# VH-VL binders against Gonadal protein gdl (gdl), part 1

No score or structure here was measured in a lab: all are predicted.

Target 1, 194 residues: Gonadal protein gdl (gdl), of Drosophila melanogaster (Fruit fly) (p22468)
Amino acid sequence: MADIPATSEGSANTSEAVVEYQQPTPEFLQRKIYFLVDQLRTYHSELPENLQTRISYDLLTELANCVLNDGIFVIVKALMELQHETERHLIKIRMQAENEYEIEVAEWRSKIKDPEELRHILGLMKIKHTKKLHESDTKIIEILDQKVNDQQSTLQKAGVPGFYVTENPKEIKIQMFLLDFILRLSRLKYEPGK
Below, numbering starts at 1 at the first letter of every chain, in headers, positions and changes, except where a header shows other numbers; antibody chains aren't numbered by Kabat.
F, E and O stand for the ipSAE by ESMFold2-Fast, ESMFold2 and OpenDDE, each averaged over both directions (binder to target, target to binder). V2 = 0.75 x the mean of E and O + 0.25 x the DockQ between their complexes.
[cut] stands for letters that were removed.
Atom coordinates printed by the task and the answers are left out, and those that the model quotes come from them; centres of patches stay.

## First folded at step 5 (VH-VL; from v4 with heavy chain S109Y)

Design w6
Fold by ESMFold2, look of step 7:
Structure w6 (fold): chain C 194 residues (1-194), chain A 125 residues (1-125), chain B 108 residues (1-108)
Amino acid sequence: as target 1 above (194 residues)
Amino acid sequence: EVQLVESGGGLVQPGGSLRLSCAASGYSISSGYYWSWIRQAPGKGLEWLARIDWDDDKYYSTSLKSRLTISRDNSKNTLYLQLNSLRAEDTAVYYCARSPSYWLELAKYYGFDYWGQGTLVTVSS
Amino acid sequence: DIQLTQSPSSLSASVGDRVTITCRASQSVSSSYLAWYQQKPGKAPKLLIYDASNRATGIPSRFSGSGSGTDFTLTISSLQPEDFATYYCQQYSSWPLTFGQGTKVEIK
C-alpha cells in the first residue's frame, strides 16, 4: 500500500516505506486526552459554583482517560435505550389506569339515572381511583429506583470514575452531571489537525 | 397530566412582601426534576428568579438573591416563593416551571417542559 | 452571563410563509443546549425545540431548529394561523440560564 511520505525515504524502498499502524500512536492518544479534558473543564466551568466544588479536576482527568476507549459510549447508549423502554412501559401502565377509570365512570353514567345516586357512586369511584393511582405511582417509583441502582452498578463495574451504588440524592446529582458530560463527549467528532 | 397551579398573586404595597405557592399534580416534586420560578413584567421578556432541586439545593438570581426565598413542602407537593421589599418593577406574572434533571431523563434534556398558567402580582405605585 | 439577542424583534408574515428567527449568543452555547419557546398572549410559554434541533413532544414538523456555537435559528416552514405568537430562545449550557428578548410574529 502506498505510504504517507511523512517519514524519511530510503533509496531502495520508496514504494515500500509504508508503516501500517493497527492502533493510534501514543502522541495521538495524548492529544485526544488533552482535547477531552479541555471539553470537560468547559462543561465544569458552566455549572453553578457550588456544583463546581463538588466535581474535582482530578475526576475530570479520570473521565477523559476512561472514555478514551469507545466502549464506555456503547454502554452509556445502551443504558439510554433501556431507560427509554422503561419510561414508555411506565407511561403505558399509568395511561391504562386512567383509561380504566374513564370506562368505569362512563358505565355508571349510563347505568344510574338518579342524579344524587350517580354523584354518590362517582364519589366512591374517585376514591378508588385515587388509591389505585397512589399504588401505581409507588410501584413506578420503586421500579425507577431499582433502575438507577442497576445503572450505577453497571457503570461502576465498567470502571467509570465517580460511579458507585448510592441512595444519597446529592451523590446521585453529581453522577447525573458526570453522565451528561460523557454524553456530550460522545457527540463530539475528534479529528484535530491541531 | 402534569399540572402546575400558581396562587398568591394580587395587589400588594411597595415595601411589602409577596408569598406565592405552586401546587404540582401528576408528578412528585421530589422525583428528580428542577423546579423554577420565572416572571414576566407586562410587555417584557422572561426573567428567571430561583430554582429548588429535588435534593433541596437552592439557586437564586444574583440581582434578587437578597430579597428571595424559595422552599417546598413535599407532603403537599407544593413549591413556594417569597419576595420581600417589593418595588414597582416587581409587577409581573409569576410562573412556576419544571425542567428535567433526573437520572432516567439524562439522554434527553428538555428546557422548561411544563409551566403553570401564572399568577399576576401588581405592586401599586 | 450568556446574553441572547434575537433577530428580528418583530416581523409581519402571511399564512403559508416561511419564517426564520435567529438567536445570537454573546459566547458559545456548548453542546447546543438551546431551547425555543412559543408564547401566545395571556398564556405561559410552550417548549418547541430543545438541544437546538429536537422537536418537543407534540410539536408539528413545520417547526425546526438548527445552529451551534453562537448562532441558532428557528424556522417555521409554512406559517399557520395558530403560529402568530412571540418566540423566545433560551440557553441552558452555562449558569445562569438566560432568555432572548423575544421575536413577535404578527399577521400581515
Scores: ipSAE 0.635, ipTM 0.833, lowest interface PAE 1.6, mean pLDDT 83
Fold by OpenDDE, look of step 7:
Structure w6 (fold): chain C 194 residues (1-194), chain A 125 residues (1-125), chain B 108 residues (1-108)
Amino acid sequence: as target 1 above (194 residues)
Amino acid sequence: EVQLVESGGGLVQPGGSLRLSCAASGYSISSGYYWSWIRQAPGKGLEWLARIDWDDDKYYSTSLKSRLTISRDNSKNTLYLQLNSLRAEDTAVYYCARSPSYWLELAKYYGFDYWGQGTLVTVSS
Amino acid sequence: DIQLTQSPSSLSASVGDRVTITCRASQSVSSSYLAWYQQKPGKAPKLLIYDASNRATGIPSRFSGSGSGTDFTLTISSLQPEDFATYYCQQYSSWPLTFGQGTKVEIK
């Protein structure tokens, strides 16, 4: 009757240090807002005068409040990356179309021995290619325009001030600057006490 | 592939005007990019002259603003530069260049990613 | 106008050497809006670096950019024969756009 000693498995209470996500104090937030507004004002001052008048300090203040949420930076970054990918893709498509033309021309040159016939065929191919490229370019523009609208809508829905769906180039320009400001802010580290 | 081809260079007399063209291929000049003119005097550095945005905003060098006009013709996919009241100091190779224009990232904050081969303008009596 | 001053104006180096070129701005360049270009004789400039530290497409890893504020640096970690050229910095932080005076890298 050998008493097997019950090895007391010491329950390692892994006290999961609940990192109490201490919500930033109102004072901290206020200071951060002031910092952000100050940065935005600096960026604003770097703009041409004609554009400065189009971006109000109120808008900058609203923007500062908005970007207190780091989620806005994440959204903007994601949109930017997607934009870059889209543009790269579209460029590749166009390049492919151009390459296809070159291949076709080379094939015709290899097949057709009569110079007059070859000249005629190549002339037709050039016309066809030009038309195709024009159509491609048109489609590219349409896709990019739609992309902009989608991004505007996304940012608007996210509550970013100054963003709404528009095709007005001047309004789009303002939004571009706002995006630049957001991106610049996203690169800053707010350190309390500095 | 994006190609830029400058033309209109040559010999011009002092006090005259130049009109340069930059034919763009591989991408529409009307969409998504900023277009600039940059010049380089013989054996000298680079000097930015003007830019036109996709929204037709125009920017000019401070020193040459009164003499410069940048424009584009979308139907011809061509960029233009006019420089008036030419001086000997305006002798240079003139380049057209493209800057990326991402909507979410201001294109003006990117460098010039495509350049033409340039066109030489010589201002001499 | 933001003036960019490159240092040195010229340098001689051998293949395999580490080359460093500096560009100092008369004013702070916002958000590191600085580009570097390579130019060979009779050719248009080629974009190497944008936003102070980002390599342009197709640029070899031996090229790197760094810096912020007023001081920027282009580094070629190991100089290759094709790297003998003139290099320019350019700011696009404020109007007008401006270039450095250039740095000529010559073979020793």
Scores: ipSAE 0.058, ipTM 0.647, lowest interface PAE 3.0, mean pLDDT 88

## First folded at step 14 (VH-VL; from j8 with heavy chain R51Y, light chain L97R)

Design c6
Fold by OpenDDE, fold request of step 18:
Structure c6 (fold): chain C 194 residues (1-194), chain A 124 residues (1-124), chain B 108 residues (1-108)
Amino acid sequence: as target 1 above (194 residues)
Amino acid sequence: EVQLVESGGGLVQPGGSLRLSCAASGFTFSSGYYMSWIRQAPGKGLEWLAYIDWDDDKYYSTSLKSRLTISRDNSKNTLYLQLNSLRAEDTAVYYCARGIVYWMEGYKYYFDSWGQGTLVTVSS
Amino acid sequence: DIQLTQSPSSLSASVGDRVTITCRASQSVSSSYLAWYQQKPGKAPKLLIYDASNRATGIPSRFSGSGSGTDFTLTISSLQPEDFATYYCQQYSSWPRTFGQGTKVEIK
């Protein structure tokens, strides 16, 4: 009965190097803010004068502070992707409605041999189809408008400056420019010391 | 299908005025689009002239600003360009072009759709 | 105004050739807001590339764009018979919007 020595499995203390997420130093954050503000001012300067007057430097500064949190970029990108998905879906629905009409037209052409009767039927179908498409388009717009409102609300709740639920086209336009700015900033790599 | 059809081109005398039209189909001007006029002199490059968006903001080429007016009629889904005090150098094919504004992406000031253009010849 | 200078102004190439066109801006084009267009004789320009590197819908994979700041490039990896045309870059970073002078790609 040979005592098989229990090989002490050396507990490899995988010292999980707690990568101490070294909280960015206040100095680092300050430099990053300056960088972001400078970029935003550049973007602002590229706008037409009428739009420059509508977006204050204070708003840009607030935006720079807001996007110090990379979470804002994640939110905006996620919303953008969702928007794209929604739009693609709506386009498909619209295309399907159009395709159904074409199929129906083809069926009637195959069934009806009298040209006068066919012309009459196709005329009625066209009217019906036009109405259906108009209704579909109206619904699409409503869905998109609601989506905009939802996204405005999300961004507002996330603390993104300049965002609130509004149907005012002029205000929405400003929000669109702010979104462009956020997306542009999200593509930048801030390198300390450059 | 998106279609842009320019009209109003032809022979015009120096000092005269030109009014161009661009009839749009397959989309509505009021729903997040911008439009521009771009011209091309014979054998030359492209020159941007004027911009108008869904919010009726207008921008013009600096050199031509005093002579250009861009406008639209949403009820007719038609874009217009007025060019005054015509010169021989204004001889060109004039294009209307469309771009799309995306809510989450902002303004993309490139042009995804173009008309076939209309020729304007300024000659005595 | 941002001036765009394309190089070369013209080139001759054969089917299957790799073609490279450069567009240099007099000032930095922020966020790579640069587009490329193809124009065939007697036709309107067609969008190829936007945001310096994004291929427009329906554009073949042989077309690619790259660059940032002041230097941008359009590449056709393998020239096809239908690619003989004039190509234009366009910036949309600043007003007024401006185009390059064009590069004519001709058959050798």
Scores: ipSAE 0.748, ipTM 0.873, lowest interface PAE 0.7, mean pLDDT 92
Fold by ESMFold2, fold request of step 18:
Structure c6 (fold): chain C 194 residues (1-194), chain A 124 residues (1-124), chain B 108 residues (1-108)
Amino acid sequence: as target 1 above (194 residues)
Amino acid sequence: EVQLVESGGGLVQPGGSLRLSCAASGFTFSSGYYMSWIRQAPGKGLEWLAYIDWDDDKYYSTSLKSRLTISRDNSKNTLYLQLNSLRAEDTAVYYCARGIVYWMEGYKYYFDSWGQGTLVTVSS
Amino acid sequence: DIQLTQSPSSLSASVGDRVTITCRASQSVSSSYLAWYQQKPGKAPKLLIYDASNRATGIPSRFSGSGSGTDFTLTISSLQPEDFATYYCQQYSSWPRTFGQGTKVEIK
């Protein structure tokens, strides 16, 4: 289907753009809102009661309206890819540090004949490695925190209800559940007449 | 390397109490993880007991809520489970487990790392 | 609570066999929020699959998961000696999170 070249010919580009811009009817949009709200209420009911009280039904309705036009799903999926790319990069940094440690251990094992001196040296190397790993992890946390801040700002500017820049872990947790709800909705197919 | 090491298990009489510990290494609790206790009675399956979220919220199995307290000490990178009013059916291996909190994927509460477990035996 | 029932409770298989394990939920597991774990004798469980079909980091490609709604399957293509273990499913769509009773895979 989409992997065949017939759908990408030049004259089809103008026709595809016109089809892309056609507006759904108000009746279709109203039924879609009810479907989305029904799904969001199901997700909400699956939470512990204390979290249910922190996510109001009004907020769920605002979310349903927000995602009607599918543009938010594109933004959220793009933010997910950026986060995954950042995480892959940080894993590489950690792997480099571990590889350097392994090389140093091998060098000392080949160089030192006295077993007691070798144990002492390897003990000091482990302390040094642990300290370097802690420093690296601290930097990684700072990078990830800045990414959360950037993602909050992007979602806020896009008008997604419930998102704003915050460092409060209780508020971040709520935003994470809202993101989960949006992602779950993005995987659904709305079928009219159901 | 990520490691979780449980301790504090042993023989206890019915009605007794124990405090289990889980020492974490290779990561810190403040690095976006949630922690949990899960037990496995001999020859039985896995039973979730409690978890503590990144934001320090605590959640408990409904049937055991009155007898369990989960806590952590971030400065020691250690998770705790207080078990009270122990009964014979509480005999099990108790595991600590962690899950990753992914900002863009939300809380999903599956567990990517587990400790080796500590055996609690409740008998006369 | 969502009850998870695994089938079979145990099975015997030879190295190289294809093994399938089923997890059935008492009600729909919303959004396929289901994980699979492997537990070898005397060891802690290890995450294999999350979100029904995604392999965890470092899990060999012979492990795969599928399913939605109330029915989920773990498949091991070409069973290896290190795969003899007990396998558990776990749902995390509804509070509280629950586990299946386990499926023991033994040497035939």
Scores: ipSAE 0.627, ipTM 0.833, lowest interface PAE 1.9, mean pLDDT 84
Fold by OpenDDE, look of step 14:
Structure c6 (fold): chain C 194 residues (1-194), chain A 124 residues (1-124), chain B 108 residues (1-108)
Amino acid sequence: as target 1 above (194 residues)
Amino acid sequence: EVQLVESGGGLVQPGGSLRLSCAASGFTFSSGYYMSWIRQAPGKGLEWLAYIDWDDDKYYSTSLKSRLTISRDNSKNTLYLQLNSLRAEDTAVYYCARGIVYWMEGYKYYFDSWGQGTLVTVSS
Amino acid sequence: DIQLTQSPSSLSASVGDRVTITCRASQSVSSSYLAWYQQKPGKAPKLLIYDASNRATGIPSRFSGSGSGTDFTLTISSLQPEDFATYYCQQYSSWPRTFGQGTKVEIK
């Protein structure tokens, strides 16, 4: 009855270095806000005067506070990518419809020998294709408009100032400038002490 | 296919006025585009003159603001430029150009499409 | 106004050569809002590059853009016969929109 010695498995205390996410100091945050506001004022000053009056300094300050969290940049970039994908997809659909028409035309040209009959058939096909293309374009616009509304809603829910669901072109224009400002800020690296 | 066709160029006298047109096809002005006029004097560089967007907002070069009027007719999908009090220095090829506005990218004012241009010669 | 200065104003090169054109802005161009155009004699300008480094649709890979702040570069990695033209930079960071004076690329 040989007593097999229990090998003490040394519990390697992997001290997970809890990287204490040192919450940025209030002073750090304040400096960052000043930096962001200053950049936004610069962008604002680059706009035509008639547009500058439509974007208040208060709105810029609110925007600076909002983008203090890098999460807003992530959201905007993600929405932008999704928009690009949607547009690419819609373009492909339209191209496919066009290609199908060309294929069909080629088939009829190969099958029909009588020129008068062929002309008649091709005329009818063109009318049908034009109608289909128009319908497709209308659908594309609807999809894109809905996408804009969805994105407006997402940004509003994220607490981005100046965003709300609207179809008013003048209001959408202001939102586009705010998006431009956010994207510009997202490309900046804030370095404390510079 | 996007096409821009300028017209209205020709010989004009000093002190006169020009009115140029740009007929657009393959797109509509209401669909997130802005339009601009750009000119090029013979053997010289490019000079931006004015833009107009889908909301009928307009901006002019500072030097020409008092003499320039940009407008559009959406029903005709046509852009217009009027330049008054013409001078010899206004002799140039005038281009209409399209810029694209992307919703999520904001206002980007580069020009992806250009007309062939129309020559305006200011001479006595 | 942001002034753009291109260098050189003209250059002579051979087919297959690497060509580099610089565009310097008098002020910082925000977010690299700089475009490059090619113009052939008697033709309208054609967009090559936007946002400093993005190729426009249908532009060959031999064209590339780089730069930020005040200094931007257009590079043609291997010059082709159809590339002999005048090239312009354009900023769209501030109003008014402005162009460089142009760089003429001529055959050697």
Scores: ipSAE 0.716, ipTM 0.855, lowest interface PAE 0.7, mean pLDDT 91
Fold by OpenDDE, fold request of step 18:
Structure c6 (fold): chain C 194 residues (1-194), chain A 124 residues (1-124), chain B 108 residues (1-108)
Amino acid sequence: as target 1 above (194 residues)
Amino acid sequence: EVQLVESGGGLVQPGGSLRLSCAASGFTFSSGYYMSWIRQAPGKGLEWLAYIDWDDDKYYSTSLKSRLTISRDNSKNTLYLQLNSLRAEDTAVYYCARGIVYWMEGYKYYFDSWGQGTLVTVSS
Amino acid sequence: DIQLTQSPSSLSASVGDRVTITCRASQSVSSSYLAWYQQKPGKAPKLLIYDASNRATGIPSRFSGSGSGTDFTLTISSLQPEDFATYYCQQYSSWPRTFGQGTKVEIK
């Protein structure tokens, strides 16, 4: 009756290093703001002159302050991804409509032996299909426009400077450049002391 | 399918002018796109010439700005390029190219679609 | 103006080879706003890569881009017969837009 010694499994206390989220110091935040403003000024200087006049340095400063909250980057990224998914989906719908038409045409070609009758049927189908595609395209544009408005509203509510709901293409253009700036900043790694 | 078809190329005398056209199909100039002209001299690299977007903003090569005019006709879905005071060095294949404007991403000034080009030869 | 210099200007390679082309900018290209194009003789350029590392739609996985600042690279992991062409880099960070001088990939 050999006493098998109970090997004491040492409980490895995984001290979860509570990464104390040290709140950034005011000095750190100030330096980060200066860095962000400097980057934005660089981006601004790369714009055409007519657009430079439409985006003030005050707006850039406000934007820099806004993006100190990493939550803004998360929001913009999420909206961008949603936009991509929406566009992909709409493209697929459009492609499906085109494919269905091709299948239908092939079916009629197989069924109708009289060339004159076939030509007539295919002509009618083409007219119907063209109309359907035009209607589909109109709906697609409406959906996309609504998405833009929703995203504008979301960004406005999030407190992003320069964003408001508008259908004015010139204003939308400015917002697009601001989005580009935000996305560009989101890719930067701020390193204190460099 | 997106198609770009350049036309208006040919033999031109020095000091003359060229007017090129680019007919677009499969998309419209009215929104979401920008267009450019790019040329390539025989056996040489690519040279950007001019840009135009949906808001009629225009940009030109610095060296050619005084001789170039880019324009569009949305009703015809056609892009145009005029180049004046032609020189032998202007001999090239001229391409029209499209870029896409993405909401949420802004303007991406690369070119996703190109025409086959039209040859312009400047010779006496 | 941002000048782009490609290296090498030409190279000879065999099918299956790994090919690397570099593009150096005279100034920093902001946000990696660099594209790569392939051009075959008598044909228009075709977009391969945008934003330095994003593969364009329909481009095979053997094509990849990398780099930032002033130094960018196009890599073909395994050269195919259809890849013998001239390759161009293009920056779109500043005006005017500029291209590299091109790199010709020839069959060995």
Scores: ipSAE 0.739, ipTM 0.867, lowest interface PAE 0.7, mean pLDDT 92

Design c6
Fold by ESMFold2, look of step 14:
Formats: structure tokens, C-alpha cells, sequence
Structure c6 (fold): chain C 194 residues (1-194), chain A 124 residues (1-124), chain B 108 residues (1-108)
């Protein structure tokens, strides 16, 4: 979305000034894309050389064009909120496993008075707990991988250059940098005439 | 409950070598993290040495790259730093550190968790 | 490489004082990708602030960060006994990532 100042001809009516929208001119959009490309080239130059060669200048230009009207920023922010909800859910699952372990430890401490027997039992429980955490972490990874897949597909369908479904870590890393660039652009305020 | 525990430090003679380990718990390397080694000479500031990303890409300090090798073993959830051709100026506490990358929050290289460090002393 | 220079190199302050530490970069730190760490003697550094102004989890509200471009500040609004430590800034906008030289905050 382009900057749209609210204006109202010859009226002191602030409600019209607040909601009035103007279409951006082709000249404004062209200046905005130059600004966006300049920012993206700065971000690109900040990368290690091996990453710079994997993100072409053509891709940066395509990216600037796709975010020109702000619509992609809305999608990316919505996907970010969905990711945060998923992460909160996964944290609760892991916390639940830790809480169950602590409760079981407390139960055994109340039941067993012999220190040597208690030490043996707690040792076995630690092994069981470690295995359960490993299984939980495996499940968490599967859920996160599916979310990445879903978000890759969403960004691809939205036409964001450089996004497609992949499990290749090298390609995912590039997509993470492209997403960082988009997020950094979304926080900028375009200053016309600069 | 994230923990990073360094080991393998100690006394070494100039020209020697040493392999440092960092055992990680409370997270797995495959969950969107990158790992780093940073050192601090006695009474001095922090000096970055190397990164290894979750995709196994490796980055080294320019001045030290010929003497360092960073690696990881995902099955043991352990990070390594091989130090070669050690000199007196390499005497320092060596920290391992973790950075998180959240797929949707932007890819950044700051360190949210640090180990307590392992001392390497190069005596002559 | 971006060089980070902290000022002052050390300072003395009393409990309750407002403390300000600056970090000046040799070139712009884009998108304010700057972090602050606290390190107590014999301990590992601890993340305080990321992205110039965001407090890390569990960091008290008396710590705040601000700044952009080349000039950044860490402020402790009311110094507590546990805040006597060395503070480091770190930039992560440009490769390679670099640290400031540190600022030691001592009780007077």
C-alpha cells in the first residue's frame, strides 16, 4: 500500500479528511520502487559474500516490485501471527512434559525414604524423561516443518519472488533472508523526494 | 532451561592444538538455531571467532580462519572448535553461544544464550 | 568492518542513579540491528536488549535502549546493586558482526 494522505477540498470536516484516499501517481510509485531497491541493495551488501552470490540483483528488483503496494506486507504480518500462535502452542506442550516430570519426582520423594533407593528411582525417571523430551522435540520439529511448508506455499501463491516449497536447508536459508528483507522494508517510512 | 556447557580447555604449549566442545541441552540444533564461538582474553572485550548455521554453512574471523575449524554433531547435540597453531595471544575464555532464527521474524545474528566458558591457557 | 566505540569506557555510580552508556558505530547500523549484553565478573554475557530497543525475556524495565544509524544508548533508569557489571554493544546488520569494547559500571 502506498502512502495515502487524507484530504478534503474546501471542507473543515475532519471525518472526510481522515477517510479520504488518493491513488498514487505513476511517478510516486516509480520513486518508491527506487527507494525500495536501494534499501534491498544495502541489506544485500551486508551479507557474507557466499550469500550475496545466491541472491541476484534481479531478484531484489522483483521483490521491490512485489511489495510496492504494501499488500505483501499484510500477508507477511498475518503469517507471522500464525507462526507465533503455533510456537506458543508448542511451548505449552514442552512445558507440560516438564511439569509432569516434576510432579512425578515429588511423588517419589514423598514415598521413598531410603536415599540410595530414591537415587536409583530418580535416575530411571531421568532416563524416561529424557526420552520423552526427545520424542516431544521430534514432534515439535515436524509441526514447525509443516508450518514452514504452508507458509512457503502461501507466499508462492501470493507471487512473492524467491518463494517455493522446499525442504533443502540451503534454499530455506535464502528464503529466510528474503523474508528478513521484506520485514525490514515493512518497518520503513517512505519519504517522497528523498 | 537452555544450557550450553563448554569443555576441553586447559594448558597447552605454543604451537599446540586443542579441541573445544559445547554440549547443548534444552533445544536441538535442527530447530532453527545457529551456533558461535566467541572468546575473551583476560581483562579484554569479546571477540567473535566463528559461526555455524543450522544449514551447516560456516563463517570464520578473517584473521583466524586458517587456524580454526568449527563443526557440529547433531546426533550428540554438540558443537566443536578445533584450535591449531596456538599462540600466547590465544589465551582466553572461550564461550559457545546460540542465536535463534524465527522463520517469520527476520534472520538475525545476536546471541540469546551463552555457556559459562572454558579457559584455554597457552603457556610459554 | 563496523567498529563500535562505547563511551565511557568506565564509570562510577551510586545505587539509584540514572546511567547512560553510548555506542557509536563507524558506519550506519541498518534497521537498528544492535544488541546490548551485560557481563558480571567470572560470568557469561547475558542478552539485555535486541534491535536497539527491545528488552530480552526477563530483563527488568529499568533497562532501556534507543538509537538508530550510528548512535545508540543503553539507559539504566535507577541503578540497582546487581547492575554493577560490564556492558557490551553488538551490531548484526553488517558482516562481520562486531562488539563494542565494553563499558564497566562500578559502585562509588
Amino acid sequence: as target 1 above (194 residues)
Amino acid sequence: EVQLVESGGGLVQPGGSLRLSCAASGFTFSSGYYMSWIRQAPGKGLEWLAYIDWDDDKYYSTSLKSRLTISRDNSKNTLYLQLNSLRAEDTAVYYCARGIVYWMEGYKYYFDSWGQGTLVTVSS
Amino acid sequence: DIQLTQSPSSLSASVGDRVTITCRASQSVSSSYLAWYQQKPGKAPKLLIYDASNRATGIPSRFSGSGSGTDFTLTISSLQPEDFATYYCQQYSSWPRTFGQGTKVEIK
Scores: ipSAE 0.609, ipTM 0.823, lowest interface PAE 2.0, mean pLDDT 84
Fold by ESMFold2, fold request of step 18:
Order: structure tokens, then sequence, then C-alpha cells
Structure c6 (fold): chain C 194 residues (1-194), chain A 124 residues (1-124), chain B 108 residues (1-108)
């Protein structure tokens, strides 16, 4: 890190306030991109062979360049938090359906004393519940797919290489690994001279 | 409510074959999960065998690849493991396990849910 | 492959003791992608810790994990009778995923 600049009698670009907000030098940024590329190459080498061939070294270099400032990390973390809240809400909806089923089963157990009639009714309730869960899961998948679409578009507009709107599972999988790489980089502190 | 139930284990002679099943409930394979088979020989630790991703990519233990086939049937929400050319060393409890791969979580290959296991005994 | 070696292989401790279990990797586990599992006799493994230090949902606060690089630890701050089990570490930074050999914890 740079030494504290000398103070001048006039307020200037080298004042003590400027030291607090010092801009990165071109040399600092170049060293940072080399560091980021080295990290990304490590992450890439840890993948199964078939995934390694689908993520080019050029793409890794482009990723390193796009995350040089922290703006992309802020965007990715914000998208992650919004997705977590959506998933938590969807899980609660599904848990409510399970609870309602358990309540209905308990009501029938208390109402019906004939074992054969009870078995028949509970069988029908299980079929109804299974159908309700499948319909709920379909709706949940549609909501999550729309969220993935929206986030792909957001990342693409933000200039993150490798992101574009797609429904192809193989392409989505690659984008998930790119997101993992970005998140892992976001947890690192770059320290010059190391 | 997440539940994994293995079945299809039993006694098999050396050289034989067996197909294990894992019935899943409380989630669907297509909603961003990966599935795996892991085994545990009596008194031994855990050994990973195979993994199938939600996009149907399959990965195998290098030492066992020639004798294993992992597959799934999304319409039945069931995972399978075909074991061929069985040997005494394959005697173990075989577990089905799930991991989460949600869009913003990335791929984290740890296992958040496990089945009860099914015992395979290879002995004449 | 990353080999994971746990120490000790077995230990015996009293209720209330603080125990530590170590997991050493043959090479760095990048981003601390390391999980811990508990397996009670006759039961399936249960996830305790992921990403080296994050407790899974429903895991008591007496369980904690730490470490980075090649050295990771699982700590039980005050051993309870229900903690009799075998504990496994697992790395997921590098393919293929691998497990440690296990550490058996017995209550005295």
Amino acid sequence: as target 1 above (194 residues)
Amino acid sequence: EVQLVESGGGLVQPGGSLRLSCAASGFTFSSGYYMSWIRQAPGKGLEWLAYIDWDDDKYYSTSLKSRLTISRDNSKNTLYLQLNSLRAEDTAVYYCARGIVYWMEGYKYYFDSWGQGTLVTVSS
Amino acid sequence: DIQLTQSPSSLSASVGDRVTITCRASQSVSSSYLAWYQQKPGKAPKLLIYDASNRATGIPSRFSGSGSGTDFTLTISSLQPEDFATYYCQQYSSWPRTFGQGTKVEIK
C-alpha cells in the first residue's frame, strides 16, 4: 500500500482527504487482474474434465477483468439475497400444504372408526395431496425459472461475460459455475506485494 | 419431508449383478438437485461411488467406473445404481444422498440429505 | 485426488468435555469447501457443517468448524451423551469429492 502523501499548504489532489480515497494505479489494477486470473485458473482446474473444456481460458480472463471493481460483486450478492428470500417463501408455501394434509388426515382418523373405510379415505387423501404437491412444484419451478431468466438478463446487461438468457440446462450449469467463481473471488482480499 | 428410501439390496454371488433404487419424496430431481450414491463397508468409512447432476451429466469413481451405472427416472422421482461384476469387497450399505444446486448457491458438492441405506452382501 | 486424513482415529471423552477433531488435506481445499458429517451407529450420516464453518440448519451451537487451506477442525464445545458417533470430513473444492476416514467419538 502507498505511503501517506505529503501535506501541502493548499488543498490539492495530495491532501489528507485524498489519501483516504486514493484511486488505484494502473500497476495496481494489472497486478490485481493477474491475481484474479490465477485464482480463476485454480478454480477451473478443480472441475471435472468435461466442464473444464466448456469454460475457456479466454472467458476466465474476461471474468477477471469485469470484476476488477467491486460493482459486480455487489450485484451478485444482491441477486443472491433476493433469490434466497424467494426460495424461503416458496418453501413455506409447500410446508403449509404439508401441514394442511396432516391436519386433514388427523380429522379423518378421529371421524372414521371402520378400519377399511378409513384406509380407503386416507388413500384418496394421499392421491389428492400428491397431485396438489405436483401442481405446487410445477408452479414453484416456473417462478424459479423466471427468476433465473431475470438474473441472467441482469448479469448480461451488467457486462458479466458468459451470461445470457437461456433455458438450456447445460448452459445454465456453466453459468452456475461462473457464479460460483465470482462468489469465491468476492470473498478474497487482494493485498499488493503478496 | 425430504425423504430418500433405498431398496434392492440383498445377497448376491460373486460375479453377479444388482440394481439399487432410491425413491425420493419432498422434492423433484428437476428443481436443482444433484444425486449421489455412497457406500460404507462394514466397520469402514464412506466411499463415494457416483453422481448424477440435474442436467443428467454423470460422474463415477475412477476405480469403479467399469462396474457402475447411475441413472434416474424423473417421472418416478427415482435414482438407480446398477452394480455389475460384484466382488466380496463390494459388500456394504449403499446410501442415496442429495445435494442442493440452486441457481445462486452454485454447485456445492456436499450432501444435505441421506437415505437409510440398503445392504448388499456379496458372498457365495 | 485430495486425500483427507482425520486425527485422531478414535477418542474417548467425558460429558462436558471440549473435543476437537482435525482434518488435514494433502493439498489446499480452496475456498474452504469442506463439510463435516455425524453418523450415529446404525444411522445415515447427517450434515453438521458446510464451507468449513457454517452450521447446517438445526445443528446445536456446541458444534463449530474452522480452518482453511489444508487444516480444518470440528469442535464440540461441551460434549453431550447424544454426541457419541463417528465424524467425517469431506472436501468439495476439487474433483473428485473425497471423505476423511472418520473419527469415532466414544463417551467415557
Scores: ipSAE 0.624, ipTM 0.832, lowest interface PAE 1.9, mean pLDDT 85

